# VH-VL binders against Uncharacterized protein AF_1119, part 3

Target 1, 118 residues: Uncharacterized protein AF_1119, of Archaeoglobus fulgidus (o29146)
Amino acid sequence: VYFSMKGNIDVIEDAISVSPASFSIDIAKGAHYVKEVKVKNSGGEAEIYFEDIVEGPDKSAIDVSFHTESGESISSSNKLRLPAGTADSPSETVIHVHIDVDDDAPTGSYAIYIHAKQ

## First folded at step 1 (VH-VL)

Design b4 (framework fv_burosumab)
Fold by ESMFold2-Fast, scan of step 1:
Structure b4 (fold): chain C 118 residues (1-118), chain A 120 residues (1-120), chain B 106 residues (1-106)
Amino acid sequence: as target 1 above (118 residues)
Amino acid sequence: QVQLVQSGAEVKKPGASVKVSCKASGYTFTRYYMHWVRQAPGQGLEWMGIINPSGGSTSNAQKFQGRVTMTRDTSTSTVYMELSSLRSEDTAVYYCAREYYKSTWAFDIWGQGTMVTVSS
Amino acid sequence: AIQLTQSPSSLSASVGDRVTITCRASQGISSALVWYQQKPGKAPKLLIYDASSLESGVPSRFSGSGSGTDFTLTISSLQPEDFATYYCQQYNSYFTFGPGTKVDIK
């Protein structure tokens, strides 16, 4: 079982970035992974949500969901509110990315990309 | 059917900029990182940088920091590499290459290459 | 930056010969090594990833071995279509290519 964060940043406008924006995993069937992702905002208050893109032997075998640090689900109907920040002192918000692997998932390498939306 | 098709050869003067395109087809463009690699005539391969086509984030080799800009257009499945302040030493074939999903850092599909010639 | 060296820089061989090319890293890279084949005027082609895993569609006469700092690419019985330049590449820290080994016909 191998899990790595590629360290990519997903930039929305010039003000908002998400790090890491992708993960690479060698899956364990039935596993549940939780990863921390940091969202920085150097602009005014904003509301965002996330979408995932999964590649691998069977993309339907991986379920990705986004949550606040307190466990609240983030979606297009329940967006994450980002506090305002500045370029010298951006606001930082931690989110939890939950990755659930089906019991019957084919073994192999999977990559998960995170795209933030407004 | 996976294919990367690059723009045609360019001839530039020292100090100019060049922008090379790489159009992807046959796969989901936003799921694979794209790399740029160059090769001077008769020389080896040199890595230039990486772009995440999903969010547009990039990381460049230190040698090219400040001179290279990588961008993408998701509507046309195209990645661009712009190199500014061209020197004669930048004469090379420039390749785009897709990152392999299994190892995540190997390059499995390559464009045909774009020859950029910098001459006075 | 991690430096890669390849030896020999060039070799001449005959069809049917066993050919071995080495790649050495300036520091440990575990199994984070890839081998490519490049023919004149063409883009490189992926042969082997993760030091020893053969890419689908690549003939079984190609094999890779090694870990840490010392790696080898072996062609067990050289064919006419194998005359090319071979490059190693590491991905343990950013990306670096070796200088290449040219395999020429005798």
Scores: ipSAE 0.000, ipTM 0.539, lowest interface PAE 16.2, mean pLDDT 83

Design b5 (framework fv_burosumab)
Fold by ESMFold2-Fast, scan of step 1:
Structure b5 (fold): chain C 118 residues (1-118), chain A 121 residues (1-121), chain B 106 residues (1-106)
Amino acid sequence: as target 1 above (118 residues)
Amino acid sequence: QVQLVQSGAEVKKPGASVKVSCKASGYTFTSYYMHWVRQAPGQGLEWMGIINPRGGSTSNAQKFQGRVTMTRDTSTSTVYMELSSLRSEDTAVYYCARVGYTYKYDAFDIWGQGTMVTVSS
Amino acid sequence: AIQLTQSPSSLSASVGDRVTITCRASQGISSALVWYQQKPGKAPKLLIYDASSLESGVPSRFSGSGSGTDFTLTISSLQPEDFATYYCQQFNSYFTFGPGTKVDIK
């Protein structure tokens, strides 16, 4: 795997954080990558989904999708349910971020940003 | 059984090039990345680079850019690592190792037996 | 580049001992840490991946823990076949190995 994770946190409401919220990859053409991302909730039960922003030589050459550990797709029409937690003991939910690279993707560094939405 | 079998030991002069092979068997060759890692005598492990056998694309550690070339031959399920402009500090055991595409396979689960490359005048 | 350090660089222990090895990263790597065992003259063997997940076929006396910058490998009851050098490795940004910890017989 050709990517670095930054410990940046993207917070929605005051209770929900996504870590890492961004990472960089040096892509291999035609590759498929899977990365774990943790979602913490220190508040009441919530439903969220994710959007990605790709920066790099060709944004359309990279497909990003979000899945539960069981493989279920997460989207605005199929939101991820987060259990309730507390500040001292937030609930943690792991999701899988799938990155599919086109066979002819331009080489170079790509940055992927993850934004949680309600 | 899943195996990676590497070519035999090499002795080279400074300034020469060496090409090490790694033949895969027992799994789908194009479903796993192949990495190259070296270890100088008495020293730790050092990552050199990665190749995707499906498309042949590569990424190399900054230290080796310009000197290392990785290739593969899908008809023989073999990966090659060529290191040029050899110097004495390149004396090491060179390993190939397999990595999958999922997060749990970001570990090197299968290793070749190693190829000793000695660079001496 | 992310640097990894291991403590101690070497240790001596007896069969039955609890052994703990520490790996520290120069910056946060989440759980992107792997542990390997290497015996003299052999290639490394995968023990633990994703900081705490035990590889299939590895004895349960091995365990890993930690996240962020501080990680530990524990052998709960050392066996004769466990005398080896242990390496940590990160995959958060490219790939870096720690310098290794040698576990010798007392």
Scores: ipSAE 0.000, ipTM 0.537, lowest interface PAE 14.8, mean pLDDT 82

Design b6 (framework fv_burosumab)
Fold by ESMFold2-Fast, scan of step 1:
Structure b6 (fold): chain C 118 residues (1-118), chain A 120 residues (1-120), chain B 106 residues (1-106)
Amino acid sequence: as target 1 above (118 residues)
Amino acid sequence: QVQLVQSGAEVKKPGASVKVSCKASGYTFTSYWMHWVRQAPGQGLEWMGIINPSGGYTSNAQKFQGRVTMTRDTSTSTVYMELSSLRSEDTAVYYCARGLRYTVSAFDIWGQGTMVTVSS
Amino acid sequence: AIQLTQSPSSLSASVGDRVTITCRASQGISSALVWYQQKPGKAPKLLIYDASSLESGVPSRFSGSGSGTDFTLTISSLQPEDFATYYCQQFNSYFTFGPGTKVDIK
C-alpha cells in the first residue's frame, strides 16, 4: 500500500442506488482488491451493467471488473438482474468490484469512476 | 532459511526518537514488501506502515503520519522504522513482517520483535 | 477504516475439541481476510490467507471459511500446541487486525 485510489459509483436510474457510492484505498503493486457493493432497487425488475473509467499516472495498470457474489462476470452482454422492490422495501443485490494492480504500476493517485447503465 | 532479525530492546524517554532495524536473509530482499506492526503489552496487533525495498516507496497508517519514517539499505538487506516524539503509549513490541510476493496482503515471515519502552 | 470484531474474546477447550472462532467486519471485505496464531512471547504465525487458503506447513486441522462480513476459523481437533491467541486481519482497505481470541486449556 503506497498510493491512493478513489472510486465513485454513479447510478443513472431513479429507482436504483448503490452502497457504498464511493471508496478510497491505498493500493500496492501486484495486489488484487475486492470491494463489496450493495445494489438496491425500489422499482420494477431491471437489468444493469457497469462501466469504469480509470484516471491516474498509468490507466492501463489498473483493471476493474464486476462480479456477482457467486463469481459470475457482469457486462453489457451479461447484465445483473435486479428483483423488483418498493421505496419502503427495496430489493438488495450484492456485487463484488475487483481491482487488479499491475506489478509495475507507477506510484501516484488513481481514481475510478463507475457508471451503472441499463 | 528465510529469516528477519531485528535490533535489540530500547528504553527511551518521552519526546525521544527510536530507530529499529530489521535485517533480511535467505531470499531476494527487493522482491518482497516489508510491513511494520506493533503490539502494546497485553493488547492486539496494530499495523503501522509498509515499504517497498526495491524503490523505497512507503505508505504509513494515518495514526502515525508525521511521526514514522521507514527506510531501507539494499546493500545490507535491512529495513528501518524510526518513530519520533515518543509517548508512554508507544511502549510496545515492534515487528517487521514480510508480505507475500504478489499480493503483499498476508504477512508470512515475521521478525522476532523489538521491545521499545518509553518511560520517564 | 474497517473495524474487525472477534468472538468469543476467550474460550477454554480440551485436547481433541473442535474450536470455532468468528471474525466480523464492519463492512464487506469479500475474501480479503487472513488468520494468524500467536503464542506468548512469540511473533504471530500465518495460518490462512484469502479467507480459506491454508499456508504451506500449517496442519490440515486448521481451516477458514466465509466471505463478505462473516468469517470463521475452525480447528477440527485441538492439539496441545494450539493453545494460543488467534487474530484475523483484513486487507480490503489498508490493513487492520481484530482484537484476538485467546484459546486456553480447560
Scores: ipSAE 0.000, ipTM 0.539, lowest interface PAE 14.7, mean pLDDT 82

Design b7 (framework fv_burosumab)
Fold by ESMFold2-Fast, scan of step 1:
Structure b7 (fold): chain C 118 residues (1-118), chain A 120 residues (1-120), chain B 106 residues (1-106)
Amino acid sequence: as target 1 above (118 residues)
Amino acid sequence: QVQLVQSGAEVKKPGASVKVSCKASGYTFTDYYMHWVRQAPGQGLEWMGIINPSGGSTSNAQKFQGRVTMTRDTSTSTVYMELSSLRSEDTAVYYCARWGYSRTYAFDIWGQGTMVTVSS
Amino acid sequence: AIQLTQSPSSLSASVGDRVTITCRASQGIRSALVWYQQKPGKAPKLLIYDASSLESGVPSRFSGSGSGTDFTLTISSLQPEDFATYYCQQFYSYFTFGPGTKVDIK
């Protein structure tokens, strides 16, 4: 069974942005998807982590996690370190957003809202 | 700068359908979810549903399932909300609202509203 | 569906007063709560997002607090332009608005 899932990424600092800012995925029950996202920093060195909010028929059926390119989990206790950059030359860091769908997830439309925090 | 402009007021008979438009400008249309929210005279705000302008997928409030259809046209950066089988209790101001991100998970930009009056 | 209740439904206050409005969710919603201000004949305006974050351009007299099920919006010193209806809204599971709290002049 297939259903649609979307993501939006929110950052609270003007110096930090994410590309792509949104994405969409058609995803099956029991599937695992990885989305590559680039985090840009035009300000001073920073440490951030991500929180997710899942909207849809069953919030608990979708699990979202954030990882470095090397696979290390990003969390409030293991924040992502962003090198300093400038407006003309922002630093760029790639992360992987992992989306896991429960085998019993109800079909329907899901939205994933991602909030970057310091 | 960023703006949502809605179609004009409508007067409909019970049983008819109404289709309200919302044209976005000043940002990348497909980057933000769009929602529809209504407000009956003297009443509170009521969420109706959400559409993803990129893929066209929708999710509607249970109360409106079967009666509301949301669509979009990416070539004109416009979202549409069609409500069928109109009843007197559907008389309300209908708003489109953008769901923000990058700084805010909230309805950060609102259309001016479209008054839909359902009367005999 | 997650239900939101607001208290009081209406209140009368004077310029300079401290006003507190509460919003309660039927289940835990973390910090997934937003506050809006609506003046007669106008679309709602974003005030506070993520329960406690002040929207850019909103006066510092507005503040939000709370998490889980209990939330408050505080106006530390009410001004004439603050007479409006205030709505809370959750986005933890779908989207619902509270019934609103009308802040009137005394």
Scores: ipSAE 0.006, ipTM 0.550, lowest interface PAE 13.8, mean pLDDT 83

Design b8 (framework fv_burosumab)
Fold by ESMFold2-Fast, scan of step 1:
Structure b8 (fold): chain C 118 residues (1-118), chain A 123 residues (1-123), chain B 106 residues (1-106)
Amino acid sequence: as target 1 above (118 residues)
Amino acid sequence: QVQLVQSGAEVKKPGASVKVSCKASGYTFTSYYMHWVRQAPGQGLEWMGIINPSYGSTSNAQKFQGRVTMTRDTSTSTVYMELSSLRSEDTAVYYCARSKYTYSGSTYAFDIWGQGTMVTVSS
Amino acid sequence: AIQLTQSPSSLSASVGDRVTITCRASQGISSALVWYQQKPGKAPKLLIYDASSLESGVPSRFSGSGSGTDFTLTISSLQPEDFATYYCQQFNSYFTFGPGTKVDIK
């Protein structure tokens, strides 16, 4: 059987936003889920990375990773480059959020909070 | 010694598929991205796509979407590029190449290249 | 899609000459530009990354400069082994190669 998961994306930088800002899914044990997220930048060229916090019955049973559209891993040591944009014409960059659920994950409700940092 | 060694030359009929291999050695296979680049006779370089050897995720150039499939085998440190529905204009040398990473961010400089595989499509 | 153009498409030069090749991007790419050298029948060789960083083992007569949309590769004193085709490549949005500049003997 499957369980429900809710994601939440917080971007505190006023020039940078994400779409969608939240999502929810029902996912099976051992499943791999990929969510496409668009990052918009209305300011100068920037480099960002992502941090995640998982809440639920077993937070170690859910693995969250961030990748460019080309598959490259995004981390604090390998940041995502955002082209410059303006308020009227922000740059748009697509990323993939990978969610891997352990085979032995307890069923239940999980929440994932994602924070973008420079 | 870091090396990428590709499979040998192929001759195919129009409509067929070709699968080229690229075997990596001398470095941690899953720590670098692998790209495929082709070059038609007398022409310039054309990027085809990229694969993450760790997860197997790929991104292909729009021109090849639907025809190109990239895969890897971590047990043999080998990446594969399969191109289907071959046409005469697919005649080219196909290269695999590794991306370079820097401390302050990602630099997609292709620092190590395979020797190239000639694929000829003829009737 | 970001397009790259190179100028000139070909040139003829003599040993000892200063050679300059330009690469222009259709939109700003910061310093996300790489230069390669390719000799007939061989795979390309990395020369310069991040617009101006010389790859280890590449002779110091090669240098790169520029940012944004305009970039230059310079060979300060051309040697016999430098006769080749030179390509620029961007990595700001996916990957695109320039059409190449062929450097021939005069």
Scores: ipSAE 0.000, ipTM 0.535, lowest interface PAE 17.1, mean pLDDT 82

Design b9 (framework fv_burosumab)
Fold by ESMFold2-Fast, scan of step 1:
Structure b9 (fold): chain C 118 residues (1-118), chain A 119 residues (1-119), chain B 106 residues (1-106)
Amino acid sequence: as target 1 above (118 residues)
Amino acid sequence: QVQLVQSGAEVKKPGASVKVSCKASGYTFTSHYMHWVRQAPGQGLEWMGIINPSGGSTSNAQKFQGRVTMTRDTSTSTVYMELSSLRSEDTAVYYCARGYDWKGAFDIWGQGTMVTVSS
Amino acid sequence: AIQLTQSPSSLSASVGDRVTITCRASQGISSYLVWYQQKPGKAPKLLIYDASSLESGVPSRFSGSGSGTDFTLTISSLQPEDFATYYCQQFKSYFTFGPGTKVDIK
């Protein structure tokens, strides 16, 4: 059975933004979903990683991971490097957000909040 | 100073609805989730639901589905909890409380609003 | 929903006593447990988050331990201001509170 899932992406640095800033999907138990997200940087070179918070019927039923376009895992020990840009011409880096739903995930509404960290 | 200030006590008849407000100040209103928790006289705490003030999305406890509506007004940094079809067992102090990031904890609480359901 | 039970439901203690309160979950919740203190007529106050992390400004005599289904709140040397009701709360699946443990004066 399907249940609603909402993802929100918050980027804490003033010069860095993401597109899209939010998304909403209906996803089945046991399904794998990949969302393409563009990270824009209008400031100097930066390195970031992402943390997620899952709210809903079972926090542990949803796994969120972040990968480069080439498939490399992004983490605090393997940060995403963002080239420098300007407000008129920000650098753009594509990442893939992977969402894995447990086979036994309780049905209901889930929210995923994503924060960029240095 | 971070604080949550709630509306005053209410007395309602069975079958009526009540709308409690919670005004936030001293922090960025849209950066934290807001929860509603109630406590009947002499009883324990009962979680009612959560609202994201940024987008307005909500999730309610199963017990209150169909009866509770949570909303917010970003221009006044205020969240609202409306409970309909009131029964005597809804007599309680209703609290709003701020969600504390990843901790799953409620770090700042309103002073509480007493709602009495009496014929 | 995940149900929490607390033991004992109430206890009487003297200033200086070591007090332990237990919280048990109906299913495994890892370390997703929070402890609150509530004094009569007041809103609850956060004491411990993530099972064992002391909230800033909370006295060091308070400590939390446990994981999975069994959790303990300890007050190493009870002070007069500690007479209150204590609640545990899980956040693995939404949010539920335990029924509370009242710590009263002997």
Scores: ipSAE 0.006, ipTM 0.607, lowest interface PAE 11.2, mean pLDDT 85

Design d1 (framework fv_disitamab)
Fold by ESMFold2-Fast, scan of step 1:
Structure d1 (fold): chain C 118 residues (1-118), chain A 117 residues (1-117), chain B 105 residues (1-105)
Amino acid sequence: as target 1 above (118 residues)
Amino acid sequence: EVQLVQSGAEVKKPGATVKISCKVSGYTFTDYYIHWVQQAPGKGLEWMGRINPNSGGTYYNQKFKDKATITADKSTDTAYMELSSLRSEDTAVYFCARGYRYYFDYWGQGTLVTVSS
Amino acid sequence: DIQMTQSPSSVSASVGDRVTITCKASQGISSWVAWYQQKPGKAPKLLIYAASSLQSGVPSRFSGSGSGTDFTLTISSLQPEDFATYYCQQANSFTFGGGTKVEIK
């Protein structure tokens, strides 16, 4: 199982950044992938959640979920709390992005985009 | 209150097919995976497979992929597992469980399937 | 295919004892381990997820630790209701350990 990464940074406000904010995967049917993503906050305390956009042959065959390092699910009803930071010393929070591929997923290139929201 | 309620015990002959149901309530059926776990008498737990009720997509333990077929019916909030070509080695309690990636937080009560001749 | 080796297979203990159960993964699995309790005739109950996170409603005498390949479940002061079989599970392909039966001494 090979996972390749080519990401960019998604910035909400100008204080919060997510890295990587996008990546592509070469899927294996039925596989489960985990991607570490760093969230930096140079502003005051904030609460955020994530939305995904999947591009590929069959979006419904790919399930994306967001979790804390401890495994707790992050959603609009259970937002991730970001500690305050500064420009010179932003707070860093690691999250795990889980990508679950259905057994019947069509082969092909899939791209995952992550958007952080408040 | 989250509940998973399974169909009752079954006694089958070798070569038969059995279909076990798992009806969920207390949450949105399509938000969580449903997993199936086998426990042979006096033995430990063995994962069989899972279904995404939203897509119908399945993933199986290689050991069970020719034995088990997992399906879901969104209109009735019910997951199913069908076991084919039953042998005495298939005698076990079968559990359904709600899972979200790493763990199974709620379980059905189990369904005993006995294969005898 | 990731294998989970759980030890011991059984342990005899008295109320008030500290009980430790270990689980070893054949490959690194970060913190993606859960622990379950099962009593005879009952379904398993989730105790710990993500190696160390206590499930809501589970007594604080239960704790989990470890990362990578080595994981531990600890019961700090065994109670009568804790006599049960305990299973670890890794989350990448959902393999369970062989189980540890905690029995009355």
Scores: ipSAE 0.007, ipTM 0.568, lowest interface PAE 12.5, mean pLDDT 84

Design d2 (framework fv_disitamab)
Fold by ESMFold2-Fast, scan of step 1:
Structure d2 (fold): chain C 118 residues (1-118), chain A 118 residues (1-118), chain B 105 residues (1-105)
Amino acid sequence: as target 1 above (118 residues)
Amino acid sequence: EVQLVQSGAEVKKPGATVKISCKVSGYTFTDYYIHWVQQAPGKGLEWMGRINPNSGGTYYNQKFKDKATITADKSTDTAYMELSSLRSEDTAVYFCARWKYSGYFDYWGQGTLVTVSS
Amino acid sequence: DIQMTQSPSSVSASVGDRVTITCKASQDISNYVAWYQQKPGKAPKLLIYAASSLQSGVPSRFSGSGSGTDFTLTISSLQPEDFATYYCQQYNSYTFGGGTKVEIK
């Protein structure tokens, strides 16, 4: 069984952006999905983490986590370090957004809102 | 350093049950998922299911949902896979494997041959 | 479910040859592809993760490339110990390709 899921990522400052800023997927119950997201910084060195809000038939059935490309968890206690960049040449850092769907998740449409924070 | 060591080969009659073990060492058992992969004679690799040893939570490939039961014992750092109602088609090598956060398997057990014969 | 179509199913090669194996996903999977080597009677061994990242301890003659739906594993100069079956794998539903047997010519 399929259901649709959309993700949206908010930029936190003029200097920091995320690509893609949104995504959509159709996934099955019990699936594990990994989305690659690039974080660009055109300002000075920064540390950030991510919070998520899930909306849908059962928000507790969807678990979202954030990881470096090497697999390290990103959280408020373990922030992602962004190198300095410029507007003409921003630094680029790849992260992985992991989405786990419970075996018993209700079928339907889900939305994931991701907020980058300092 | 990291090792996944599986129990030895089994020969079973049709209708029997078999339980295969995967004992880990060299890392914290609860930090990684344990996955099980089937390889029929002369065939490729097919994912069967996974367990999160920290929570006991499982997810199965639909093909194996009524055949396999995956469990974990934190006191012995051992994961198990039980196959019920064995048929000749279940004759295969079964591998356990460790999953990193990025969804690939960095370490594998040596495999356990299960032969189902009359 | 995401399907992984691997080609060729077998290739005959000599020591020193360049070997390329391809894998096609039925959906865009970004760079979420791993490659494994399996020798007869042995467990698979991770070679490449994230489409192009070489696993520690793996010889530099192995390389991976691709993104989206099309992925390639290359062995630049085949060695005797490289005769094996190779598998691609995508992360989302843990699907493996059908495998490519690299055998002596």
Scores: ipSAE 0.005, ipTM 0.560, lowest interface PAE 14.4, mean pLDDT 83

Design d3 (framework fv_disitamab)
Fold by ESMFold2-Fast, scan of step 1:
Structure d3 (fold): chain C 118 residues (1-118), chain A 119 residues (1-119), chain B 105 residues (1-105)
Amino acid sequence: as target 1 above (118 residues)
Amino acid sequence: EVQLVQSGAEVKKPGATVKISCKVSGYTFTGYYIHWVQQAPGKGLEWMGRINPNSGGTYYNQKFKDKATITADKSTDTAYMELSSLRSEDTAVYFCARDLYRGTYFDYWGQGTLVTVSS
Amino acid sequence: DIQMTQSPSSVSASVGDRVTITCKASQGISSYVAWYQQKPGKAPKLLIYAASTLQSGVPSRFSGSGSGTDFTLTISSLQPEDFATYYCQQYSTYTFGGGTKVEIK
């Protein structure tokens, strides 16, 4: 979880990290890219999903989706379960980020940012 | 139930164009990718490309990018694949297939459309 | 391009036999492998995805294993309805193996 929670029972904030959390691609029209990303959890067991932020010539020409190592889609309705860890021994989970580029996407550099949500 | 129903067999002359349809029912058309697969007579499966019906965005196998054009019509829940400048080696059964989680495996397939290119 | 090398190209087997089919990827593809069954004149049918996950409704005699570059489909006790051609597929960039025809011995 990257954001603090107040007003209720305290939740360990910043216990979950995503590496890399951002990367750049120079697009090839119609290309499909797969990026391996590692998720570490130093807190209690959690269920998370991901949101992407795309910066570039045409954000709508880039489709980003998140998948487990087994290929299952991760979404707000199908969250990824992270095992509990500690600061000295965080749990590690690998996910795959799929990036699909439209055939008529404007050429140029695109930056993709990943945010974990609980 | 989920169904993908393809248009009927076509016989075309060399140099012609053919457009194959894949009409879907039993699910939300814009929620899933549609892929196209070629199978030449007595040969194996070869992936051609896919479309996201929601955005119209396409991704092609480089081998087919100058041959095939994939489109989708949201108003009729139908995906299309057009083959241009037909040659005898384009003779094949063409399948459409649904991508369950967008960019993964193919869980439902159309029945196939035979395209024969002959003089 | 990621190449999928499938072996054998054909196998002759009897009902009750254990049949093993292998696929090798030219580079690492994690568990992004599906297996399909195709009978003559019909569309392919999904059997297994994510290398080892059985599709709903598929008999338990089918199983998949492997990760990285080496993958296997196993039919533990071949039934008459299992005589068909089987294909592996990697779905990082969508290539199929050449297929394996399972024939009556």
Scores: ipSAE 0.005, ipTM 0.584, lowest interface PAE 13.0, mean pLDDT 83

